# VHH binders against Rho GTPase-activating protein gacQ (gacQ), part 1

No score or structure here was measured in a lab: all are predicted.

Target 1, 189 residues: Rho GTPase-activating protein gacQ (gacQ), of Dictyostelium discoideum (Social amoeba) (q54sl6r67to255)
Amino acid sequence: GSLPFLFEEELPTILVQTIDYLQLFGLQTPGIFRENGSLASIQSYRSLYDNDKPVNFPPHEAHVVASLLKAYLRELKVPLCTFEHYDMFIACESIADEKVKVELLKKVIAHLPPFNRKVMKYIFSFLQKVVENSNVNKMTPDALSIVFLPTILRPQANTDLEILQFTVEDSKSTKTLMSSILLNYDEIF
Below, numbering starts at 1 at the first letter of every chain, in headers, positions and changes, except where a header shows other numbers; antibody chains aren't numbered by Kabat.
F, E and O are the ipSAE of ESMFold2-Fast, ESMFold2 and OpenDDE, as the mean of both directions, binder to target and target to binder. V2 is 0.75 times the mean of E and O plus 0.25 times the DockQ between their complexes.
[cut] marks letters that were taken out.
Atom coordinates printed by the task and the answers are left out, and those that the model quotes come from them; centres of patches stay.

## First folded at step 4 (VHH; framework vhh_8ghr_2)

Design s01 (from h05 with F104T)
Fold by ESMFold2-Fast, scan of step 4:
Structure s01 (fold): chain B 189 residues (1-189), chain A 126 residues (1-126)
Amino acid sequence: as target 1 above (189 residues)
Amino acid sequence: EVQLVESGGGLVQPGGSLRLSCAASGFNIEDSYAIGWVRRAPGKGEELVARIYPYSGSTSYADSVKGRFTISADISKNTAYLQMNSLRVEDTAVYYCARGPDYTYEDSWGYTFDYWGQGTLVTVSS
């Protein structure tokens, strides 16, 4: 099935259809990406994608569609930002000079596999629109660092203790990363 | 240290009312992903009864309690509530207050609660 995989030449259908829906119906939804939709609905749509069945999202399912997108990204075997580049992304957070930080972020992202860069560019273009509507949807770059960033940026961990240790550190170490990438989108991508 | 402490459980007659409270400490509920009430009865397994997102005020309810139960949050008191009206014998259960994830990791019911209270017993009997 398509849901746990990201390595195709064209943008995955689930990515395009969820983002297209969210741009039309989700941008002014309070707590978009923070609030979970119905699990039964999420699993139903996941099953349709896995079996290459047609999918049509009805109105008023923004939380379901956002949850489906996050589940898709979270369940990729290798996260969108990759395990290899995790330490470099975390190092960017510690840079006090914003211009130096942005230049390093640009280099790290340029080092990603071409398809991962293409997907990230597409997703972050959409996330800029989410943040532009933060007065209504309450999703700031900092909020997206908490609820969205972990779906695409996580360390390679072999033990539950390592997962816990990195989770605690990540919540403090990436708080400005989304802001830096989103505000400097045109320079980075 | 994150803690959730429930209160307000007890014995009540069918048709009666109870108000459960969930006092949070070690974090601000307005910063939480979700606050939920989950009940467990011996024969029914676990059921998410009600959920609130304190920052937005958005709520959801299990079909079994819609129209009878109301979840709310008081940001200034850092406390969530479950107002239970028109109680039925089948509402008898241990009720747990739970905080949603810092991350949006989903388990088998589409959400993961990372911190749980100790539970409070609600018995509905004549």
Scores: ipSAE 0.013, ipTM 0.356, lowest interface PAE 7.9, mean pLDDT 81

Design s02 (from h05 with F104E T112L)
Fold by ESMFold2-Fast, scan of step 4:
Structure s02 (fold): chain B 189 residues (1-189), chain A 126 residues (1-126)
Amino acid sequence: as target 1 above (189 residues)
Amino acid sequence: EVQLVESGGGLVQPGGSLRLSCAASGFNIEDSYAIGWVRRAPGKGEELVARIYPYSGSTSYADSVKGRFTISADISKNTAYLQMNSLRVEDTAVYYCARGPDYEYEDSWGYLFDYWGQGTLVTVSS
């Protein structure tokens, strides 16, 4: 089973609740987003959200909550960056001139569906706070490019094996995209 | 260039111990990389045996080796280790050291590694 993608004007409840928790309790957690939480706990919370049940995160579950957020984003039927814009995002990585790269990123993001842009703006605002605490949590923009970007940017594929092959290949080619977006957040959004 | 070089493999009797080493060059293992040990045995697919996050020291293990194998990292030597105790014939495999991210949720994604060593053969037999 996959988590639902909501086409509402309001931000998805799972997105708001996970990010709120992580801002309060996760920013000083070493390896946040790198280390997986308990698979059983993640699946349990997914089931609660899928069945519209109330969710309350207990203390000391930052890795579980971060993994739940990543799972939610990864399992969207259409990734946050969309399939149709995949090639444009990949092309941005190849641009040596930072100003040209940022202008293209701004244009590509502006062409995303309005709800996707709203979600992306919210997530990247939060990720800036993660990076601000990198002295403690060890998560730099480059680290987030490796562990987070594949949850929102992937090509269309027919099998899990094809997706795996594409993410391995493309993760080598997109390592600076997250840092470019985070460092130029005000210019892009 | 980024390289991972394994050593420490060999022939050992059941119940014996081996320590595998993975020397990293061209990057610091502390800097935002997971280090994993993946094995491939005749007649089996790849199995992620152990993973360490050197920046935090956190570790994870496959159920098949939990309690018998220990992964560790020496930041000063830029080297990761796999201490293998109570070895079984079923542990016979080529063991690969690999650098990679940790963003997968499902087991099939556990092998998302961008650089691999050449592998070292471990044979457990009488």
Scores: ipSAE 0.000, ipTM 0.281, lowest interface PAE 11.3, mean pLDDT 79

Design s17 (from h05 with Y103S)
Fold by ESMFold2-Fast, scan of step 4:
Structure s17 (fold): chain B 189 residues (1-189), chain A 126 residues (1-126)
Amino acid sequence: as target 1 above (189 residues)
Amino acid sequence: EVQLVESGGGLVQPGGSLRLSCAASGFNIEDSYAIGWVRRAPGKGEELVARIYPYSGSTSYADSVKGRFTISADISKNTAYLQMNSLRVEDTAVYYCARGPDSFYEDSWGYTFDYWGQGTLVTVSS
């Protein structure tokens, strides 16, 4: 899939429905986004969305719904953070001065396509709630950098092995990126 | 530094039992995404037999082994186990212990494994 170009278009239904569900039923789930849900269930829900069929998530499917959200974001033809801005996001990690780092992050995010910014603002608002419940769900900004950040921030690569290698190495070095964005959400967005 | 070492394979008669062990070093299994047992037999390709999320204790099994095999993890020993009961000739395979990645990438099994053990042979024959 692809994101819409115009800012005024509505958020994708799959994004809204998965996040609405996770805010109600997923925030207290240990290992949310870390544990994979049933692949068969994920594919079943994807088929419903692809065919514009109604989707209703039953209770106790938090891992399936979280995996569905991650799969949707990961499979975007151009990642949410874009290929063009990848190096700038990675560069932000090396900035020691938090104020300078936040100013650069704000600038990089402001340069994203308007609809990508709208989606990112929506997602990061939700991720703040996930982190606020980390005492129960065990998902810290560091954990989200490992398991969630790669779904939206990845380099262009020619092979699956290259994608995995870049994702693993960069995700370990970008742990503070999630923390900086979440802590400075109101300044950045 | 990261290593997975399997043990416990061997020859067993149909209906018998074996317990496979997967000793992890260089990381804590509790901190891993998942630990799985994957088997490969001539003509069958790879099959994810059982998976555990040591982080939560959640488990899943292939339909072919449900009710017969049990996966578990001992955090204090940093070891995962596969208890195999009511073994059948069709369970004959090389069994590999595998770690889920530091990053999540879904494949045909629902995630990508980044480290694999050497494999241990299980032969079910009279």
Scores: ipSAE 0.012, ipTM 0.309, lowest interface PAE 8.2, mean pLDDT 81

Design s23 (from h05 with G100L F104T)
Fold by ESMFold2-Fast, scan of step 4:
Structure s23 (fold): chain B 189 residues (1-189), chain A 126 residues (1-126)
Amino acid sequence: as target 1 above (189 residues)
Amino acid sequence: EVQLVESGGGLVQPGGSLRLSCAASGFNIEDSYAIGWVRRAPGKGEELVARIYPYSGSTSYADSVKGRFTISADISKNTAYLQMNSLRVEDTAVYYCARLPDYTYEDSWGYTFDYWGQGTLVTVSS
């Protein structure tokens, strides 16, 4: 016989290259993901990726590379967590029983498209390493909920004011989602 | 309760200087929150002119104010400052101190702020 051919989608190059860099050079950077790198540098790298040009990150650009990763995720036409599942993710925040909350998070994530689940698994594995170094980098799960979670979890919005209202109000109400997912990573993924 | 209180605005002649202060309460500025100064001029939109991460000392400035404005922070006083030198008529605006929890929307800087102060008016004219 012949082998079955399964098409396995590979992780996006920008995702792999930014996370690989940040694991080597970014984990002990104070304010990683909170402080922005140079906008000009971010735009330059974005242009290289958009034109399928090779990208090599120099050793002292952790903030630029972290900002590039956030920009990539933010600019996805549909956020990683999807618009369809937004209300379910927000509902998880209000659940007082951690076991029930984790079970609902696991179900919501299981209902995401398979590729979205694969990307989330990869990203959250990396974010656990960021949090493990929070004594140096100052990025706790609460801090990541404020600065990172909005790149992957946002509602449909028609105006910049609506985006601000989401960022201000829902970042406060979703701070425990990041903690719950990171702490229960092996159960959820 | 999180609050940001601005002071130091006023009327100044072109070429003059002012120092704005932003006193934070209800949180510690060293806890990885950026403090920014956003201005809104008559007939113009909002512009982020300067930001600082107090715990690291990292700063950035809008091109319109580079070399003239300096942002700083005093962690012991939980206060951020904007030193404005060589002021121009075009710097006339209400200046807001703001906490910047997420730079994800930095291309629309006025839409990323978590908390705002009340604003302080800076008028540059003779």
Scores: ipSAE 0.012, ipTM 0.342, lowest interface PAE 8.0, mean pLDDT 80

Design s24 (from h05 with P101L F104T)
Fold by ESMFold2-Fast, scan of step 4:
Structure s24 (fold): chain B 189 residues (1-189), chain A 126 residues (1-126)
Amino acid sequence: as target 1 above (189 residues)
Amino acid sequence: EVQLVESGGGLVQPGGSLRLSCAASGFNIEDSYAIGWVRRAPGKGEELVARIYPYSGSTSYADSVKGRFTISADISKNTAYLQMNSLRVEDTAVYYCARGLDYTYEDSWGYTFDYWGQGTLVTVSS
């Protein structure tokens, strides 16, 4: 379970506003999280958030809002899954027994900092809704493993290109991780 | 191993048409963010001509080619195409096929191109 946030432990405004928008307007958008929004629009919204200015997302900007969410998560100094736990998440992928794999995932996620676990629970609840609409939006757990998982799970590396090339060439190494977390959401969180 | 192989370049007269093909191997184009066509001519620099997201069919074009060029993808053949109509002498360039991915803002086009073909020459003159 997760308790309400205490002083300075509230969910980031950008996370709440982007996910609220996407749940209302983005779930039936083909290629959500895969297709880029307007770079100028994304940079404009980032500037507003960076300067604590109010942000209002107009209609039909699902790709921009999704790109903004991914950029926010990707640019965190420490990824949501943390660098310390990277090897444990990758180890889960190699486990053939689904029950053993889920138990290890539950344990690894339970050992994340409380704030990270809370954010991850919130994000994966949303991603379940994305996958439930995959007939329209074409975003399966496999697709989210390629385009979304690297924003929250990445190794310590010298450049983002090194991480990206590894993920693209060895996409199979984390392919089942997204589906295992989403299908076993209630057991893990 | 990832490879992109272009074909279909050649000499054509102004007003003519040409179709370029980009055959992908070592990955499925549907799994990529984008496939783009980039051209380079002496003195003009690199220009992104057209882009497609093969999974959705979404396309974009440079202003210089809008209405004349059409990008497409055939998932079953793992191949992307650039149909070039109403060709002008200014379209003369080496055309490159590239695989694009977008995870960060480090590319001003919203892409990171991680693999490139060897290029195919298109000459428009007579």
Scores: ipSAE 0.012, ipTM 0.322, lowest interface PAE 8.6, mean pLDDT 80

Design s35 (from h05 with R99K)
Fold by ESMFold2-Fast, scan of step 4:
Structure s35 (fold): chain B 189 residues (1-189), chain A 126 residues (1-126)
Amino acid sequence: as target 1 above (189 residues)
Amino acid sequence: EVQLVESGGGLVQPGGSLRLSCAASGFNIEDSYAIGWVRRAPGKGEELVARIYPYSGSTSYADSVKGRFTISADISKNTAYLQMNSLRVEDTAVYYCAKGPDYFYEDSWGYTFDYWGQGTLVTVSS
């Protein structure tokens, strides 16, 4: 799949429905985004979205819905953070001065295509709520850097194995990136 | 240093039961992010049949085995199990115990496991 080009376009239905569900039923779920749901259930829901069929998530499927959201983001042809801006996001990690880092992050995010920035703002608003419940769900900014950040920030590569290998290495280097964006959400978006 | 050793495979008739064991060494199962059972039959792709997250006790199953298979972990023995009931000819495969990292992509699940056991053969035939 691909994101729309115009800022005025509606947020993708799959994005809105998965996040709405997770805000209601997923915030207190231990290991949310770390544990996977059933592949058969994920594929069933993807088929419904692909064929414009109604989707109703049953109660107690937070892991399936979280996995569906991650799969949707990972499978975008161009990642949410874009290939073009990958090096700039990685460079932000190297900045020791937090104020300077936040100013650079604000500029990088402002240079994303407007619709990508709109989607990112929506997603990070939700991720703040996940982190606020980390005492129960065990998902800290550090944990989200490992399990969630790779779905939206990845380098251009030839194979899925290369993407996975490079993503793992880069996630170790970008642990503070997730924290900096979440802590400074109002300044950045 | 991390090692997973499977046991319990064998020949069983349709409708029968088997219990597979996965003995862990070099790490504590209670500290692992995930333990899974993956099967592969000759000429077929790999299928993740069951997964447990020891820190939460949460379990998940492939639709093909739901209601028939049960995954569990015994922290005191540092061993994971797969209880297989109502076995079918289609369950014939080599079963692998695997320890996974934090991040899983279902479409790339085979690349998300850090360590694999040697596998144990399960044959379901009359």
Scores: ipSAE 0.000, ipTM 0.224, lowest interface PAE 11.6, mean pLDDT 80

Design s36 (from h05 with F113L)
Fold by ESMFold2-Fast, scan of step 4:
Structure s36 (fold): chain B 189 residues (1-189), chain A 126 residues (1-126)
Amino acid sequence: as target 1 above (189 residues)
Amino acid sequence: EVQLVESGGGLVQPGGSLRLSCAASGFNIEDSYAIGWVRRAPGKGEELVARIYPYSGSTSYADSVKGRFTISADISKNTAYLQMNSLRVEDTAVYYCARGPDYFYEDSWGYTLDYWGQGTLVTVSS
């Protein structure tokens, strides 16, 4: 025989459902992605997804849904930006010339696995809408670099504590990455 | 320049009250950053005693201070406060005001605090 034909993979259900909810109900929520949602509610929804049960988010749970999205991304065994490209993303922060920085970001992102690029494109399209509403939700690109970027960009380490410590320290040094990617979305993706 | 300046520390008797102030400059506390109070006593580690999200008014407290301490924020004065009631000798510590984001769905306080004040000493003694 022969191997089956490969088809393009669909976006994960949890990603699509959380982002759809946040686009409808979360864009004008002050401190979205910044403020923690109820841990009991987050655990409840995680349990539903883990058991392939249908999930329906009620109104006024934007912080819970945002926290669920961040938890999902953080818990990926290989982060969305990958381990092997971590140093390249961090190096982009040090580039003073915005045009050069954007060209290098475009190249780094182009070298990600195709599915990772597809997921990242989808997420960053949504994050542009978050930033467009920053006058109400208070989430600037710099704020998203601090609270969101660490969920998708983290170094490989031997212990969870080391990962947490290095991710936090490096996220402070990547303050402009989110801004550069979001402002140049059409050029990069 | 981002700066947090604490005031209001001092000597108080057991059962007394004290109010700490944290004046922010170089940023607006309303702009999606949490403000927390962290204390350190001689020979002990750091403990996050209270935090507030100034825009929403959402607060959280350590079990050791629940019902005795109240954190608040005055957006118009760009200042956060810690009202400490029913003070105990074990509350004696240097109290730091800190600005801190979260980056996980779990509370990441202690790992993600990005700016700290210089600290103010609170001594609870007879």
Scores: ipSAE 0.011, ipTM 0.306, lowest interface PAE 8.8, mean pLDDT 79

Design t02 (from h05 with E30D)
Fold by ESMFold2-Fast, scan of step 4:
Parts: C-alpha cells; structure tokens; sequence
Structure t02 (fold): chain B 189 residues (1-189), chain A 126 residues (1-126)
C-alpha cells in the first residue's frame, strides 16, 4: 500500500481500528510492539482488510493487532517518514543541543507531505500513551526506537537484504529520535 | 557495556541432558529484548533453535528441537537458559546466545540480533 497525498483524506481504516483497539487493550501489555503475534491471525486479518471485509478484534489479541499495525506501516511503498527526508532525520540524532535538535525535527516533520504529517501526529499521540505505561508494558522511547521506528524510518535500498542490514545498523543511530519527538510532541506537531 | 556470556556446554551421551546459561550484563533482559539461542554445527549453516521474550515468558522453537528443548529466563538473575533434553548426535554444535529485536517478517539470525555471546560447545557422542 500507499498513503493518500490529500490533506483532507480520512485516516486509513486499518490505522484507526488497530490504534483504537490498542488504546483499550494494549497499553498494559508487556512488550507491546516487541513480541510478535500469531502469524496465522495476522495473515487472516490482513486478508480481511485486503478484501474490504469487516474486521472485529476480540479481546486478548494485543500482540496480533500491534504486529498488524507494524506490518501495515513497514509495507508502505514509501515509509511514513519518506525516503527523501531519511538523511535529515539521521542528522537530528547527532545534534547534542536538545533545543537545536527539536527545532530541526520540527522543520523536517513540517516538510513531510501533509497526509504523512497527519498520520505521524496520530501515531505519536498514541505512542505517548504507550510510553506513559512503560512501567507495565516495558516500552520506553529507546525500546520503541528499536522495534517501532524502523517501520516508519528506513533508507532507500536496492535489495531486501540491504534494507534489513541498514534497519538494524540505523536503529542504533536513531536511539534518541523517538524520545525527542515524544517529549516535544506539542512543539513539533 | 553490553555482554552475553554463555556457560554449561560440554560432552554428553545421546539421550542425555544439558542446561545452557546466558548471563546478561550492561542491560536488563526484561527491557523488551528477545533472547535467542542460535547454533552452528561444523560444515552446516546457522539455526535459530529457541527464542524468549523474558518480560512475558513467551517462547518459540525450531521444529528440530520442539518438545525437547525449553528456553526460560530469570529476570532477577538477568539470565536466560536453554534446557536441552533427549539430546541427539545432530544437536552437536556451538551454541550462541544473542540479543536483539525480531522484526515482523524478518526473523533472520544474522540481521535481527545486535549482540552475541562467545559461544559454548555442545558435543553429543557415544
């Protein structure tokens, strides 16, 4: 899939339904976004969305729903953060002065396509709630940088192997980005 | 400094048991990191045999070891274990403890694990 480019488009149904579910049932789930759900269940739900069939998530499937959300974001043809802005996001990581870093992050995010900004604002609002419950769910900003950030921020690569290698390497180089965006949400969005 | 140190390897007869330990330092194993056991046999490729999410206790196993091996974690000791029962000659390998994220659809040992132990040799022979 691809994200719409029109500002007034509604948020994708899969995004809204997965996040609504996770806010109700996932915030207190240890390792949410870290632990993979049942592959069979994920594939089943994916098929329902692909065929425009109704989806209703039962209780106790937080890992499945979180995995479905990550799969959706990872499989976007152009990642949420875009390929064009990848180097700028990585550059933000190296900035020692937090105030300068936040100013650059705000500018980079402001330069994203309007719909990408809308989606990112929605997702990071939710991720703030995940981090607020990190005492139970164990998902700190650093943990989200490792397991979630690669689904939305990845470089353009020639092969699937290169994508995997760069994703692992760059997760170390973007460790503080998640923290900076979440802590400064109101200033950035 | 992140370190993973394996212990418990050795020589055992077919049908015997061994318990491997993986002591973690420089991070808490319950911080949403998976701990995996990967083995490498002489002349053969690498195989991920077991994986655990220490915070939840959720586990997965390769078909070759399912029902014989049990992975577990002790958060208070910051240590993961691999209990190996009903050992077979084909289980002979160097066993590595590894930490790292597993990405959806990208369950590859060489690219999903960011820190590795030094390895411990397990030899199963008559």
Amino acid sequence: as target 1 above (189 residues)
Amino acid sequence: EVQLVESGGGLVQPGGSLRLSCAASGFNIDDSYAIGWVRRAPGKGEELVARIYPYSGSTSYADSVKGRFTISADISKNTAYLQMNSLRVEDTAVYYCARGPDYFYEDSWGYTFDYWGQGTLVTVSS
Scores: ipSAE 0.011, ipTM 0.318, lowest interface PAE 9.1, mean pLDDT 81

Design t03 (from h05 with S32Y)
Fold by ESMFold2-Fast, scan of step 4:
Structure t03 (fold): chain B 189 residues (1-189), chain A 126 residues (1-126)
Amino acid sequence: as target 1 above (189 residues)
Amino acid sequence: EVQLVESGGGLVQPGGSLRLSCAASGFNIEDYYAIGWVRRAPGKGEELVARIYPYSGSTSYADSVKGRFTISADISKNTAYLQMNSLRVEDTAVYYCARGPDYFYEDSWGYTFDYWGQGTLVTVSS
C-alpha cells in the first residue's frame, strides 16, 4: 500500500506484520535483507496485501518477508525520506564532525511529515535489533546502507535503469548514514 | 581497483570434472556481495549457473547443473570456486565469474553484476 502523510494514523498493516515476523523469526537469519526471497512468493504476498486479503507468514520465510518489506518501501509513490529532502540526507554524508552530522540528521528527520517520521522511527528501532544481532545475521549498519537505505532514500528517476544506477551510486554516497542514524537513534528520534 | 580473475578451464571428456577458481582483489568477498558463475554457450545464450553469498555460505544453482556443480568460497584466500562434475557436451561454454549486489526493481528482483572476470573456456568433447 501507499503511505499517508497527513495525520498520525496507525502504522500500515504490511509494515507491522513484516517487522513483527522479522523480529520473531528473522534476526538470526544470515544475510537478512541482503539475500532475496522467492520472487513468486513475494509477488503472491504483495497481491494479497493489494487486494486486502489476509496474510499469514509461514515458518522459514524470513528472506521472503524481508524482501516484501523492502518492496513495499521501494514502491511507495514518494519514498519514506521524501524526494524533497533527498539532497539534505546526501549532504549529511559529507560532514566529518559526527556531532554536527547527527544534529543535521535530527533536523532533516524532524522536518519530514509527521507520519513519515513515525514510520521511520518504527523501522529504525527494528533495524537496531538487526544490527545488535550482526554477529549471527552478518548485517552491519554499512551493509544496511547498501541493501536497505535505497528503499527509503532515493532521488526521482524516470526509468528502471536509472533507479538501479541511482541505487548503486547512492550506496557509495550514503554508506555512513545508516550507522549515524542507528548509533544516535535516541538523539535523533 | 576491483578485479575478478578466472582460472581452471580446459578440455575434458564427457563425464569428467573441472574446478574453476575466481580470485577476487580490491574487495573482500565476505562483505555481503554475491559471487556468481555465468556461462555463455557457443549459441550465445547467457545463463547464471551458480551463486554464493560468501558470508553465509548460501548457494543456488540453475536446474541444468543442480546436483552436478558445487559453488564454494574460501574467505581466507578471497576466492570462489565452481566444482563441475559429470560434465556434458552441453556444458561447453565460456565461464565468467561475477560480483553482484542484490537490488530490487519496481517489478522484479535479481542480480545486477557490477564487475566481471574475463572468462575461462570449458570444452567438453570426446
Scores: ipSAE 0.011, ipTM 0.307, lowest interface PAE 9.2, mean pLDDT 80

Design t04 (from h05 with Y33W)
Fold by ESMFold2-Fast, scan of step 4:
Structure t04 (fold): chain B 189 residues (1-189), chain A 126 residues (1-126)
Amino acid sequence: as target 1 above (189 residues)
Amino acid sequence: EVQLVESGGGLVQPGGSLRLSCAASGFNIEDSWAIGWVRRAPGKGEELVARIYPYSGSTSYADSVKGRFTISADISKNTAYLQMNSLRVEDTAVYYCARGPDYFYEDSWGYTFDYWGQGTLVTVSS
């Protein structure tokens, strides 16, 4: 899959439906986005969306719905944060001065395609609610940097080994990005 | 530094039991993303046999070991365990303890771990 080009386009149905469900039923689920849902259920829902069939999530499927959202984002041909801007996001992590770091993050995000910025704003608004419930769901900004950030921020790679190498190296160096963006949401978006 | 050290492997007869231990250092196991046990038998690929999310206690198992193996975590000892019952000759493998997220690149890799132990050999033979 790919994201729309114009800011005026509707948010993808799968994005809206998964986030709506998770806001209502998933915020107090321990390990949300960290634990995998049933692979069979995830594949079943992906098939429904791929064939433009109606989807209704049953009770107690928070892990499946969260996994579906992550799979959707990870499988985008170009990640939400784009390949072009990857190095700039990584560079933001190394900035010790929080004010300078936030200014650079704001500029990088502002330079994303307009629809990508719209989607990112929508997703991060939801992730703030996840983090606000971290005492129950155990998902801190650092935890989201490990399990969620790679679905939207990944380098262009040609082999499984290169993907694994970048995931291991960059997960160590991007742990504060999620925290900086979420804490400074109003400044950035 | 982050380290995982396995122990408890050895030779056991079919139908016997072994308990593998995975001692973690350099991080708190309660705060880890996941702890898994991955095995590799001679001439075969890697198989994820069991996984635990220590913060919630949630577990999952490969079909080949369901009902026979139990994964657990002791937060106070910062250690994960694999209790292996009703062992079969086909369970003979090197068993690795691993930490990390397992949902990255699922369609191509299946799981991704960022730290691995040295492995411990389990031989099931008469």
Scores: ipSAE 0.012, ipTM 0.367, lowest interface PAE 8.4, mean pLDDT 82

Design t07 (from h05 with D31E Y33F)
Fold by ESMFold2-Fast, scan of step 4:
Structure t07 (fold): chain B 189 residues (1-189), chain A 126 residues (1-126)
Amino acid sequence: as target 1 above (189 residues)
Amino acid sequence: EVQLVESGGGLVQPGGSLRLSCAASGFNIEESFAIGWVRRAPGKGEELVARIYPYSGSTSYADSVKGRFTISADISKNTAYLQMNSLRVEDTAVYYCARGPDYFYEDSWGYTFDYWGQGTLVTVSS
């Protein structure tokens, strides 16, 4: 099953708790967002969130918490970047002039629903800190484009196989989007 | 085109060793989320025996093979390996190499493999 859909007005509890944890304990974890945490632990925490029970993450569970965050974002009925704006994000990848690309990214993001923009601003602020620690955690903007961007940017498809096909193929063609957004965070948000 | 090709399977006596190779093409193994070895024997279903995260070097093993099998990746050759030592009759199975991108299926909270090799048969007999 999927996690609850995005709520308006307030940042979702699971988003805030996972990111707060990862800023304290995850920034220097090699392969953060790339490696699985314990599947049993992920399912245990998911069950707590699904039943509105309190969640407290102990130290040394960075991969579990990162996996939980990614799963939450991926399982949203409508991805964070939306289906409506998918083609515009993909089109930005092909723009060779970085200034034009950033201007178009800013416009696309400005057209997202206000709550989606708020969530994206919060997440990308955190991802800048992940990249700042890439010497230890090995997660560059390019790596985040491969393992993280597909959780928030996917086309509308009718089956899991179609989603998998588009995600695998499109992650290669969107490698520079994460870099462009992170490097130009202050211009875009 | 993403492709995984296994080699190194064959017939071996109990207590012997084999090294399986998984040659990757169409992608860089260093950038892969995970490379795993999955085996299937009649009546036992599928078992993930070993997994490596090439980006970090982290590895994991099924309890049935811990201490006997070692998974590794050679970035220069774009190839993953499964070194199998102290082989038992129970290790007889078809061994598949698989590449994992990331979580894609809403029915699971784990990561799934998106590309699979053709499989290589390992027979341990006597």
Scores: ipSAE 0.000, ipTM 0.304, lowest interface PAE 10.6, mean pLDDT 80

